# VH-VL binders against b1a7s3r263to410: the designs that were tried, part 24

Target 1, 148 residues: b1a7s3r263to410
Amino acid sequence: VTIVYDTMHYSTQKMAHEIAEGIMAEGYDVEMFFLHEDERSEIVKSILDSKAIAIGAPTINDEPYPSIGDLMYYLKGLRFERTGIKRKAVTFGSMGGKGGTPASLGKDLGEYGFDVVDTCEVYYVPDEEENKACFKLGQKLVEEAKKI

## First folded at step 5 (VH-VL)

Design s71 (framework fv_ponezumab)
Fold by ESMFold2-Fast, scan of step 5:
Structure s71 (fold): chain C 148 residues (1-148), chain A 117 residues (1-117), chain B 112 residues (1-112)
Amino acid sequence: as target 1 above (148 residues)
Amino acid sequence: QVQLVQSGAEVKKPGASVKVSCKASGYTFTDYYIHWVRQAPGQGLEWMGRINPSGGRTKYAPRLQDRVTMTRDTSTSTVYMELSSLRSEDTAVYYCARDYGSYFDYWGQGTTVTVSS
Amino acid sequence: DVVMTQSPLSLPVTLGQPASISCKSSQSLVYSDGKTYLNWFQQRPGQSPRRLIYKVSNRDSGVPDRFSGSGSGTDFTLKISRVEAEDVGVYYCMQGTHWPYTFGQGTRLEIK
């Protein structure tokens, strides 16, 4: 399972960590990429080798960070919808004001040929219950991916 | 408390290989990249490469990619850096450093590697 | 590779006086996320490098406010408003925007 996210913002990092813990609790390996640290081609190769992905970004000015937009445009160009393969996906992110990025990314991934299972967004930093929700999101992603 | 603890000093002959370890503690091992940076005596810092402990993916400096290999063991929260075909100019202090978005916020104590006949 | 050029390379300073170190990159350090990954490190003799400043101007915890970072694009500056004896060491700028990551050649600060 491939997790990709783009931020040094503490909240989105915590969400990614909890999602990864949920995936690992089900006995699966997680490969996590931070867009700033990894080349797009390596991220894409990981996605192609995975049955499931999780993409995360915070909302700034009501839009995702520019690097997430760049990745999404690249994924669109790969034409996953033409292959007939329905990889499972979830999206996640944090917000300090008005949110919406995980839902927006989820809609785009659905159009690009992914089967989007769920989305998760938290205000500021996730509390204990929101951390549990992220953990369960990871488990849900794996349960859906097992059906492929 | 975050700590990166490296293995002890090594003395090697030209042509040999050296493997330096860096054991992480005090944080979730897979949440941060580990980079390796070296420093020859009296010289500046040279970035060698990095590893993502979460999948083991590596990226090496172009000038070293034919000789350097980085691996990790998640069960012991340890990263390894192996440099082969050693030359006298590889004599340096080798550092591991924790990173997330180029912060390089914690560094190991350094491992001195001396290459001499 | 992005070349990081520091000046001066040797910086003798009288105690209590200000010091300034320049760092210039061969290309823009603004990443696609709009952030600039330019960091400053201090290395005291015989010790590991210590982070002082990250993302141009953010001081790390425990770093005195006499240290400040500024700049944009390709031109960056580290300033020490009043140098103290404990500031002796080598200072490095480092870019993490472009692969491979690169460091400046270092500026040695000494008390005269």
Scores: ipSAE 0.038, ipTM 0.673, lowest interface PAE 7.4, mean pLDDT 81

Design s72 (framework fv_ponezumab)
Fold by ESMFold2-Fast, scan of step 5:
Structure s72 (fold): chain C 148 residues (1-148), chain A 117 residues (1-117), chain B 112 residues (1-112)
Amino acid sequence: as target 1 above (148 residues)
Amino acid sequence: QVQLVQSGAEVKKPGASVKVSCKASGYTFTDYYIHWVRQAPGQGLEWMGRINPSGGRTKYAPRLQDRVTMTRDTSTSTVYMELSSLRSEDTAVYYCARDYGSYFDYWGQGTTVTVSS
Amino acid sequence: DVVMTQSPLSLPVTLGQPASISCKSSQSLVYSDGHTYLNWFQQRPGQSPRRLIYKVSNRDSGVPDRFSGSGSGTDFTLKISRVEAEDVGVYYCMQGTHWPYTFGQGTRLEIK
């Protein structure tokens, strides 16, 4: 399972961590990429080798991080919808205003050929219940991926 | 509290290899990248490479790519940096540093590697 | 590789006086996310480097307010408003926008 996110916002990083813990609790290895540190080709190769992905980004000034947009544009060009395999996906992120980035990313991934299982967005810093929801999101992603 | 603890000083002959360790504690090991930076006596800082502990993926400085290897052991939260075909010019203090978005927020204490005949 | 050029390389300063270090990059340091990954580090004698400033102007927790960073694109400055004895050491700028990551040559701040 591949997790990709890009943010210096603590909340989105914490969500990525909880999702990863949920995946690992089910006995699966997770490969986590911080978009700034990793080149696009490495991330894409990981996605191609995975049955499931999780993509995270915060909503800043009611818009997503530009680097996530760059990755999404590249994924669109790969035409996953034409491979005959629907990889499972979830999207996640934190917000301080209107939000909506995880839902927007999810819709785009669906158009690009992914089967989007769920999305998760939290306001500011995730509380204990929201952290548990992220953990369960990781478990749900793995359970859905087993169907591929 | 975050800590990066490195292995002790090494003295090697030219042509040998050295393997330095960096043990992380106080945070989730797979959430942060670990970089290696070295400093020759009286000289500045040189970035050597980094590893993503989550998948073990590495990226090395082009000058060192053919001689450096970085690995990790998630069960012990430890990163390793191995440098082969040692030359006297590799005499330096080697540091590991934790990173999230190029911040290098925590550094190990350094490991002195001396290459002499 | 992106070349980072610092000036001056040697900076003798009287206690209580201001100090200023320049850092210039051979390429723009603006990343695709709109952020500029220019950082400043301090290395006191015999110690590991310590992060002072990240993304041009953000002070790390515990760093005194007398330290400030500024700049954009290819030209950056680290300022110390009132130099204290504990500030003795070497200061490095670093870019994290382009691979490989590169550091400036270092500026040695000495009390005269």
Scores: ipSAE 0.007, ipTM 0.632, lowest interface PAE 8.4, mean pLDDT 81

Design s73 (framework fv_ponezumab)
Fold by ESMFold2-Fast, scan of step 5:
Formats: C-alpha cells, sequence, structure tokens
Structure s73 (fold): chain C 148 residues (1-148), chain A 117 residues (1-117), chain B 112 residues (1-112)
C-alpha cells in the first residue's frame, strides 16, 4: 500500500501516520511518501507495485497544495485506466479553512482509473476520534485491496 | 441561494429542554461544518459548539458540554441543537452558522428562546 | 479560555470620517498550520451577524473595500476608512485558533 501526502505544519502527516498504523495492523506493508522529500519517479514506482493507495493533502487558499496538483497531473498522464489492474484508493486531508480537497482528489482519481473506496477530512489537527477514524480508513483500504 | 433557516421562537420553563433546528439549502450539506452561537439580551456572542454533518462529529464548549447535544439528518439537510436543564440565563437568541474553519460565512436568522417561570 | 478584549466599547463617529476598533487576545492566535484565525463580524440592529473579515485581513465577498483588517499575534485592528450610515451596529472580533472559540465583547458604532 502506498501512502502519498503533503502537509503544512504536520496536520495531514498525523492522519497519514494513523492510516499507516491501520494498514500495518492488517499485516500489510506500507510505503509512505512526503512529496517535498521524495522524488516523483519513486512515488510512481511504488504506486505501480501497489494494490492500493492513499493520497493526502491540506486545503490551501481553497485549493489543493501545489505539489499534490503536480502529482495528480502526472498520474493522469500515466493512464492507469489502461493497466490490467484497478487499484483501490482513499483520499484524506486536513483543513484550516474551506475544505473539500479529499473529495476533489477522490473524484479525479476515479476518473484516472482508480477505485476510490472512501475519503476523510478533519478540521485543523485530528482529535482522538478523528485519529481512530483514520486508523479505520487504513483497515478499510486493505480489506478492499484484498478483493483485488 | 445559500440559506440557513431556523425553527421558530420557544418559551420554556426552568428545567425543561429545547431543541432548535437549522435547515440548510443551496449547497452540499455535508461539505461544511455548522456552529451554534447564542446571544443573551443586550450581551455579546457566545460559541456553543459545532457539528460536522459528514460523519456527525461534534465539539462543544466546555461550560455547556453536559447540557448540549448537536445532531444532524442528512436526508433533510437539517442540524439540531438541544439544550437541557434550562435556566433563566439560557434566555437568548440562538444562531446556526456555516463554517469553512472558523470563518462563519452564512448565518441563520436566529431563534429566540425565553426561559421563564 | 482565550479572552478577547475590544476597545473602545462605544464608538461615536461623524459620517465620512474614519473609525478604528482594536482587538487584543490573551494568547497568540497563530495556529500550528501557520494561519491566524482572527475574524471580524458586523451585527446591525435586529439582524444576524455578518462576516466582514476572516484570517486577519481577508475581506469577504461583497464587503466594501473601506473595511480593512490588520494585525498579528495578539493585537488586531479593524478600520473603516470613511463611515457610512449603514455601518451602524456592533462589531465583534472572534478567534478560532484555540478551543473553545471566543468573541470580543463588541464595539457599538454610532453616528454622532
Amino acid sequence: as target 1 above (148 residues)
Amino acid sequence: QVQLVQSGAEVKKPGASVKVSCKASGYTFTDYYIHWVRQAPGQGLEWMGRINPSGGRTKYAPRLQDRVTMTRDTSTSTVYMELSSLRSEDTAVYYCARDYGSYFDYWGQGTTVTVSS
Amino acid sequence: DVVMTQSPLSLPVTLGQPASISCKSSQSLVYSDGNTWLNWFQQRPGQSPRRLIYKVSNRDSGVPDRFSGSGSGTDFTLKISRVEAEDVGVYYCMQGTHWPYTFGQGTRLEIK
């Protein structure tokens, strides 16, 4: 399972961590990427080798973080709808203002050939309940991926 | 086009409960949080709590958390705020407000709740 | 709870003249996401509050450019460059950085 995220001040990173814990609790391997630190080619290779992905981004100025937009454009160009496998996906993100980024990203991934199983958005920094929801999101992603 | 329409005025006795509704229209109900803010006669604004209509997550002001409950019905795009064990100091106009993240961009018209014996 | 203190509480202004309202918070309003969640609202007599400014200095759609917000950390200001008759009402600052969210006590703007 590949988790890709970008964040401002670690809010989305906390969500990514909980999702990863949920995936690992199911006995699956997780490869997690922070867009500012990791190269696009490595991220794409991980996605191609995975049955499932989780993409996370905060909403900045009512838009996705620019690095996520760049990744999404690249993923569109790869034409995943032409592959012999329909990967499962979830999207997630935090908001400090107007939300909607996870839902928007999910819609785009669906159009790019992914089977989007859920999305999750939290307000500012996740509380205990929201952390648990992220953990369960990771478990759900794995349950769906096991079906191929 | 965006509207938040609240239920009508209520008169209650001390110790009773009141349930105020806020019906949203003109946008996707589950995309925005709804907050509740009250204003006692001649006084300022007091934040009571909020609900995320997506998933129903709530967060209440500490002084009210043992008496306030917020719920929603996604089929009718309606948020409810119930306040129990009413006291005379709960007399106020109660507002619902749509939120981008503490922005409060649209407000309901207000519901007057009078608590008197 | 974060205490929001406004001054003045009563602000009589001559039509066409500038007006200024100060808001001070007991704690820094810079959130961990780097944003400062300080908003300004206007409440005209008998009406619901209306948002004027969000995140310190961003004017809401439809709000005249004679309204401006500024400040940082714990000290914030709402300015009206030239007051008009329809500006009569109570103005509130509000913080959304710390839970629970809190409002200032309000400043009543009156035409003298």
Scores: ipSAE 0.008, ipTM 0.486, lowest interface PAE 11.5, mean pLDDT 80

Design s74 (framework fv_ponezumab)
Fold by ESMFold2-Fast, scan of step 5:
Structure s74 (fold): chain C 148 residues (1-148), chain A 117 residues (1-117), chain B 112 residues (1-112)
Amino acid sequence: as target 1 above (148 residues)
Amino acid sequence: QVQLVQSGAEVKKPGASVKVSCKASGYTFTDYYIHWVRQAPGQGLEWMGRINPSGGRTKYAPRLQDRVTMTRDTSTSTVYMELSSLRSEDTAVYYCARDYGSYFDYWGQGTTVTVSS
Amino acid sequence: DVVMTQSPLSLPVTLGQPASISCKSSQSLVYSDGNTYLNWFQQRPGQSPRRLIYYVSNRDSGVPDRFSGSGSGTDFTLKISRVEAEDVGVYYCMQGTHWPYTFGQGTRLEIK
């Protein structure tokens, strides 16, 4: 399972970590990428080798982070609908005002050939219940991926 | 409590290789990158490279890429930095540091590597 | 590579007086995500470096309010409003925007 995210504060990163813990609790390996640190080609290779992905970003100016937008445009060009499997996906993110990035990313991934099973959004810093929801989101992603 | 604990001092001859370890504890090992930074005696800091423990993917400083290799062992939460073809100018204190976004929030205690004939 | 230039390199300061360190980069440090990856580190004698400031102006947990960071683009400053004896050491700016990551040459703060 491949997790890719970007963050300006720590909230989206905390969500990514909780999702990863949920995946690992089910006995699956997770490869996690932070867009600032990792090469786009390595991220794409990981996605191609995975049955499931999680993509996260905060909302800024009613738009996702530019780095996530760049990744999404690249993913669109790869035509995942032609790969012979329909990968499972979830999207997540934090917001400080008008939200909507996880839903927007989910819609785009669906159009690019992914089966988006859920999305999750948190206001600023996730509380204990929201952290637990992220953990469960990771478990749900793995259970859905088993159907491929 | 987050800790990065490094291996002990090394004395090597020119042309040899050295392998320094950095053992992480107090957090999920695969959630953070580990960088290596060195400091020659009385000199400033030099970034050497980094590893993403979750997939083992590395990125090295161009001047060192021919000689440096970074690896990790997820079962022991340990990162390794190996530097080959050692020269006297490689004499330095080598640090590992935890990162998520070029932030470097926790550092190891340092490992002194001395290269002398 | 991005060159990070600090000034002054040697900073003798009287206890209780303010101190200021400049850091200039050869290229803009604004990343594609809108963040400026400019950090300040302190290294006390015989110790590992410790983070003081990240993202230009954010103070790390446990760092006294007398430390502040400011700047944008290519010109950054670390200020200490009132120097204390424990502040002796070398201060480094670092950029994480462009690969490879690079440090300034360091500024040695000494008490007069």
Scores: ipSAE 0.087, ipTM 0.713, lowest interface PAE 6.6, mean pLDDT 83

Design s75 (framework fv_ponezumab)
Fold by ESMFold2-Fast, scan of step 5:
Structure s75 (fold): chain C 148 residues (1-148), chain A 117 residues (1-117), chain B 112 residues (1-112)
Amino acid sequence: as target 1 above (148 residues)
Amino acid sequence: QVQLVQSGAEVKKPGASVKVSCKASGYTFTDYYIHWVRQAPGQGLEWMGRINPSGGRTKYAPRLQDRVTMTRDTSTSTVYMELSSLRSEDTAVYYCARDYGSYFDYWGQGTTVTVSS
Amino acid sequence: DVVMTQSPLSLPVTLGQPASISCKSSQSLVYSDGNTYLNWFQQRPGQSPRRLIYWVSNRDSGVPDRFSGSGSGTDFTLKISRVEAEDVGVYYCMQGTHWPYTFGQGTRLEIK
């Protein structure tokens, strides 16, 4: 399972960590990428080798971070709908005002040929209950990936 | 509690290699990057490179790229930094630091490496 | 490489007085994600560096509120409102927007 995220104010990173723990609790390996730290080509290669992905981004000015937009544009060009498998996906993110980035990313991934199983959004910093929701999101992702 | 514990001091001759370890505990090892930063006596801090423990992917400072190698062992939550072809200018305290977006929230205690004839 | 320039390099301060350290970068530190990866570290004699401030103005846990960070673009400041004896040490700014990561040359704070 591949997790890719970008963050502002630390919150989306915390969500990514909880999702990863949920995945690992089910006995699956996770490869995690932070867009600032990792090369786009390596991220894409990981996605191509995975049955499931989780993509996270916060919302700024009512839009996803430019770095996530760049990745999404590249993923669109790869035409995953033409591959032999339909990869499972979840989207997640934090927001400080108007939200909607996880839902927007999920819609786009669905159009690019992914089976988007759920989304998760939190206000600012996740509380204990929201952390548990992220953990469960990771578990749900791998449960759905087993159907591939 | 989060801890990064480094291996002990090393004394090496010019041309040798040194391998320093950094053992992490108190958090999920694969959730954070580990960077290496060194400090020559009486000098400032120099970034050397980093490793992503979840995939083993590395980025190195261009000046050190030909001589530095970073690896990890997920079973022991340990990161290694190996520096080859040692010169007197490599005499420094070497630190590992935990990171995810260049903010370095926890640091190891440092490992003194002395390169002398 | 991005050059980080700190001033002053030596900062003698009377106990209880304010102190201010400047950090300037050779190019903008705003990353494509809208965040500014400018951090401040404190290194006490014989100790590892410790993070004080991350992403311009966020204080690390346990850092007294007398420490504050501010700035934007290429110009950043670390302020200590009332210097205490425990504040002696070297302070470094660091940028993580551009590879390779670079540090300022350090500012040594001493009690007069």
Scores: ipSAE 0.195, ipTM 0.747, lowest interface PAE 5.2, mean pLDDT 83

Design s76 (framework fv_ponezumab)
Fold by ESMFold2-Fast, scan of step 5:
Structure s76 (fold): chain C 148 residues (1-148), chain A 117 residues (1-117), chain B 112 residues (1-112)
Amino acid sequence: as target 1 above (148 residues)
Amino acid sequence: QVQLVQSGAEVKKPGASVKVSCKASGYTFTDYYIHWVRQAPGQGLEWMGRINPSGGRTKYAPRLQDRVTMTRDTSTSTVYMELSSLRSEDTAVYYCARDYGSYFDYWGQGTTVTVSS
Amino acid sequence: DVVMTQSPLSLPVTLGQPASISCKSSQSLVYSDGNTYLNWFQQRPGQSPRRLIYLVSNRDSGVPDRFSGSGSGTDFTLKISRVEAEDVGVYYCMQGTHWPYTFGQGTRLEIK
């Protein structure tokens, strides 16, 4: 399972960590990428080799999501919708104002040929219950991936 | 519980540098940006720049970019703002402020920096 | 840079009466995510600024309901329905939509 996320502060990273723990609790391997540190070519290779992905980004008011946007446009170009194979996906992110990034990313991934099983968004920093929800999201992603 | 505590007042000569600290407590240090805002005597507020404590990435006001440096120490939950080549016009109260999406919800108590010959 | 213009700059008010402060931006503050990043701050004499309103109209926890924000695009207003003695101070609008972030010049509220 491949997790790719971007964060300008720690809250989306916390969500990614909890999702990873949920995946590992189900006995699956996780490969985690931070978009500003990792190269797109390595991320794409990981996605192509995975049955399931989790993509995360916060809603940031002062800067666009150039790295997430670039990755998403690249994924669109690969035309997964034409392969007949649907990888499972979840999207996640944190927000400080009007959110919607996880839902927007999920919609796009669905159009690109992924089967989006759920999305998760938290306000600012996830609390203990929201952390548990992220853990369960990881477990759900694995459960759905087993159906491929 | 959330607190930003700044270092004490400084008096500097023109041409010197000053380094002001801002120690955060009561929350996860890397979850929020820290901005620096200054206020000259009898004047309004001027945004100087910000740092993301996670990763240390900075963004500075264009007019100050060549003189300002912001850093952090995650082990002590402290942000630093250093301003070089000081002029009398840099005399101000310097504030740190916590941010997530331009909200500026908590502010430090301010550090007075006086630049005089 | 986005210029934020406040009016009036000096606002003498009678205790218990309403007060209103205008803030105009030189360009639209609507961000690409649909949010308008316009905030209002209060600075009492000798104190650090305190945020009152964020995203045009949302009050911070602990801010009395007599404070309200409104507006859209480039034209914004902060209203105090019934001024109390503790409201004395300087009020600033701030935009967080465009880099660098900019503040209005401030409005000093005084009790007559």
Scores: ipSAE 0.007, ipTM 0.525, lowest interface PAE 11.8, mean pLDDT 80

Design s77 (framework fv_ponezumab)
Fold by ESMFold2-Fast, scan of step 5:
Structure s77 (fold): chain C 148 residues (1-148), chain A 117 residues (1-117), chain B 112 residues (1-112)
Amino acid sequence: as target 1 above (148 residues)
Amino acid sequence: QVQLVQSGAEVKKPGASVKVSCKASGYTFTDYYIHWVRQAPGQGLEWMGRINPSGGRTKYAPRLQDRVTMTRDTSTSTVYMELSSLRSEDTAVYYCARDYGSYFDYWGQGTTVTVSS
Amino acid sequence: DVVMTQSPLSLPVTLGQPASISCKSSQSLVYSDGNTYLNWFQQRPGQSPRRLIYEVSNRDSGVPDRFSGSGSGTDFTLKISRVEAEDVGVYYCMQGTHWPYTFGQGTRLEIK
């Protein structure tokens, strides 16, 4: 399972961590990428080798970070809809004012050929219940991926 | 408390290899990247490369790409940096540093590597 | 690669007086999110580097308020309002906006 996110904000990183813990609790390996430190080509190779992905980004100016937009544009070009199988996906992110990035990313991934299972969005400080929700999101992603 | 603890000093002959370790504690090992930075006597900081402990993917400085290898052991929360074909100019203090988005917020104590004939 | 240039490289200062270090980048350090990822590190003799300032002007926990960072785009400054004996060491700026991350050459602060 491949998790990719882009943020220097702690909240989205913490969400990625909880999702990874949920995946690992089911006995599966996780490869996590931070867009600011990892090359797009490396991330794409990991996604091609995975049955499930999780993509995270905070909302800024009512839009996701440009680097996430760049990744999404690249994923669109790979034509996953033509592979004959649908990888499972979830999206996640934090926000400080106006949200919507996880839902927007989920819609786009669905159009690119992914089966989007769920999304998760949190205001600045994820509380204990929100952390548990992210953990469960990871478990749900793996549970759905087993059906492929 | 977050800590990065490095292995002890090494003295090597030219042409040998050295392997330095960096053991992490006080946080989830796979949530942060580990970078290696070295400093020759009286010189500035030189970035060598980094590893993502999640998945083990590495990036190396071009000048060192043919000689440096970084690995990790998730069961012991330890990162390793191996430098081969040692030369006198590799004499330096080698640091590991934790990174999340270029912050380098915690550093190891440093490992002195001396290359002499 | 982004080149980081510090000035001066050697900074003698009298105890209790202010000190100022300049850092210039070959490219703008404003990231696409509007933030500027310019950090300052201090290295005391025989010690590991320690982060003082992140994102231009934010002090790390435990860093005295006599340290301040400022600047924008390509030009940045680290100031110490009243230099103390324990401030002796080398100061480095570092950019995290562009890959690969790069450091300045370092500025050695010495007491006269």
Scores: ipSAE 0.149, ipTM 0.716, lowest interface PAE 5.6, mean pLDDT 81

Design s78 (framework fv_ponezumab)
Fold by ESMFold2-Fast, scan of step 5:
Structure s78 (fold): chain C 148 residues (1-148), chain A 117 residues (1-117), chain B 112 residues (1-112)
Amino acid sequence: as target 1 above (148 residues)
Amino acid sequence: QVQLVQSGAEVKKPGASVKVSCKASGYTFTDYYIHWVRQAPGQGLEWMGRINPSGGRTKYAPRLQDRVTMTRDTSTSTVYMELSSLRSEDTAVYYCARDYGSYFDYWGQGTTVTVSS
Amino acid sequence: DVVMTQSPLSLPVTLGQPASISCKSSQSLVYSDGNTYLNWFQQRPGQSPRRLIYKVSNRDSGVPDRFSGSGSGTDFTLKISRVEAEDVGVYYCMQGTHWPRTFGQGTRLEIK
């Protein structure tokens, strides 16, 4: 399972951590990528080798982070709808004002050939209940991926 | 309290290899990247490379790519930096630094490596 | 590689007086996320570097208010409003936008 995210305020990173814990609790390995630190080619290779992915980004100026946009554009070009395997996906992110990035990313991934299981967005910093929701999101993602 | 604790000073001969360790504590090891930066006597800071502890993926400075290897052990929260085919110009203090978005917020105490004949 | 150029190289300052260090990059440091990854580090004699400023102007926890960062694009400044004895050391700017990461050559601040 591949988790890819970008963040400005650590909130999306905290969500990614909880999602990873949920995945590992189900006995699956997880590889996390932070777009500022990792090369797109390595991220894409990890995605191609995975049956499930989680993509996270905060909403800034009512738009998704540009770095996530670049990754998404590349994923569109890979034509996952032609691979015969419907990879599972979830999207997540934090917001301070008007949100919508996880829903927008989910819609795009669906169009690119992924089966989007769920999306999750929190206001600013996730509280304890929202952290538990992220953990469960990770579990749900791998349970759905097992059906492939 | 976040800490990065490095291994002790090393004296090596030209052509040898050195392996420096950096043990992390006080945070979730796999949530942050570890970079290595060195400082030769009388010179500034030089970036050597970094590792993502989550998957072990590395990125190295082009001039060092053929000689440097970075690894990690998640069970001990330790990152290693090995530099081979040592030359006198590799004499430096080697630092590990924690990163999340290129801020380099915590640094190890440094490890002095001396290469002498 | 992105070249980071600092000036002055040596900065003797009288206690209580202000100090200013310039840092210029050979390329824009604005990343695709809209942030500018220009950081300032202090290295006191015999110590590891310590982060003072990140993303141009944000002070790290525990850094005195007398330190401030400013700038945009390729031109950046670190200012100390009132130099104290503990400020002696070498100051480095560093860019985190481009690979490989690169540092300025350093500015040695000394009390005269």
Scores: ipSAE 0.328, ipTM 0.786, lowest interface PAE 4.0, mean pLDDT 84

Design s79 (framework fv_ponezumab)
Fold by ESMFold2-Fast, scan of step 5:
Structure s79 (fold): chain C 148 residues (1-148), chain A 117 residues (1-117), chain B 112 residues (1-112)
Amino acid sequence: as target 1 above (148 residues)
Amino acid sequence: QVQLVQSGAEVKKPGASVKVSCKASGYTFTDYYIHWVRQAPGQGLEWMGRINPSGGRTKYAPRLQDRVTMTRDTSTSTVYMELSSLRSEDTAVYYCARDYGSYFDYWGQGTTVTVSS
Amino acid sequence: DVVMTQSPLSLPVTLGQPASISCKSSQSLVYSDGNTYLNWFQQRPGQSPRRLIYKVSNRDSGVPDRFSGSGSGTDFTLKISRVEAEDVGVYYCMQGTHWPFTFGQGTRLEIK
């Protein structure tokens, strides 16, 4: 399972961590990428080798980070519908105002050939219950991936 | 309390290899990248490369790519940097540093590597 | 590669007086997310580098208020309002906007 998120938001990092814990609790390996640190080619290679992905991004001026947009553009070009499997996906992120980035990313991933299982958006910093929801989201992602 | 603790000083002959360790504690090992930076006597800082402890992916400085290898052991929260075919010009203090989005917020104490005949 | 140029390279200062170090980059350090990834590090003799400032002007916890960072785009400054004896060392700017990450040459601060 591949998790990708932008490095600039602590709240989104906390969500990614809990999702990873949920995946690992089910006995699956996680490869986590930070967009500011990793090349698109490495991330794409990991996604192609995975049955499930989680993409995280906060909302800036009601839009996702440009780095996430660039990644999404590359994913669109890869024609995932041609791979013979429909990878499972979840999207997640934090917001302080309007929000909507995880839902928008989920819609796009669905159009790019992914089966989007769920999306999760948290206001500011996730509390204990929201952290548990992220953990369960990771478990749900791998449960759905087993159906591939 | 975040700490990066490096292995002790090494003295090597030209042509040998050296392997330096950096043990992390006080945080989730896989949440931060580890970079290696070296400093020759009287010189400035030179970036050597980095490793993502999650998955083990590496990126090296082009000058060093043929000679440097970075690995990690998640069970001990330790990163290793191995430099082969040592030259006298590799004499330096080698530092590991924790990174999350270009911050380099915590550094190891440094490991002196001396290459001499 | 982005070239980071510091001036002066040698900075003798009288105790209690202000000190200022310039850092110029060959390219804009504004990242696509609107942040500028310019950091300042201090290296005391025989010690590891210690981060003082991140993202141009943010002081690390425990760094005295007498240290401040400013600048934008390609021109950045580190200021020490009242130099103390423990400030002796080499100061480096670093950019994290473009790969590979690069450092300035360093500025040696000495007490006169």
Scores: ipSAE 0.078, ipTM 0.700, lowest interface PAE 6.7, mean pLDDT 82

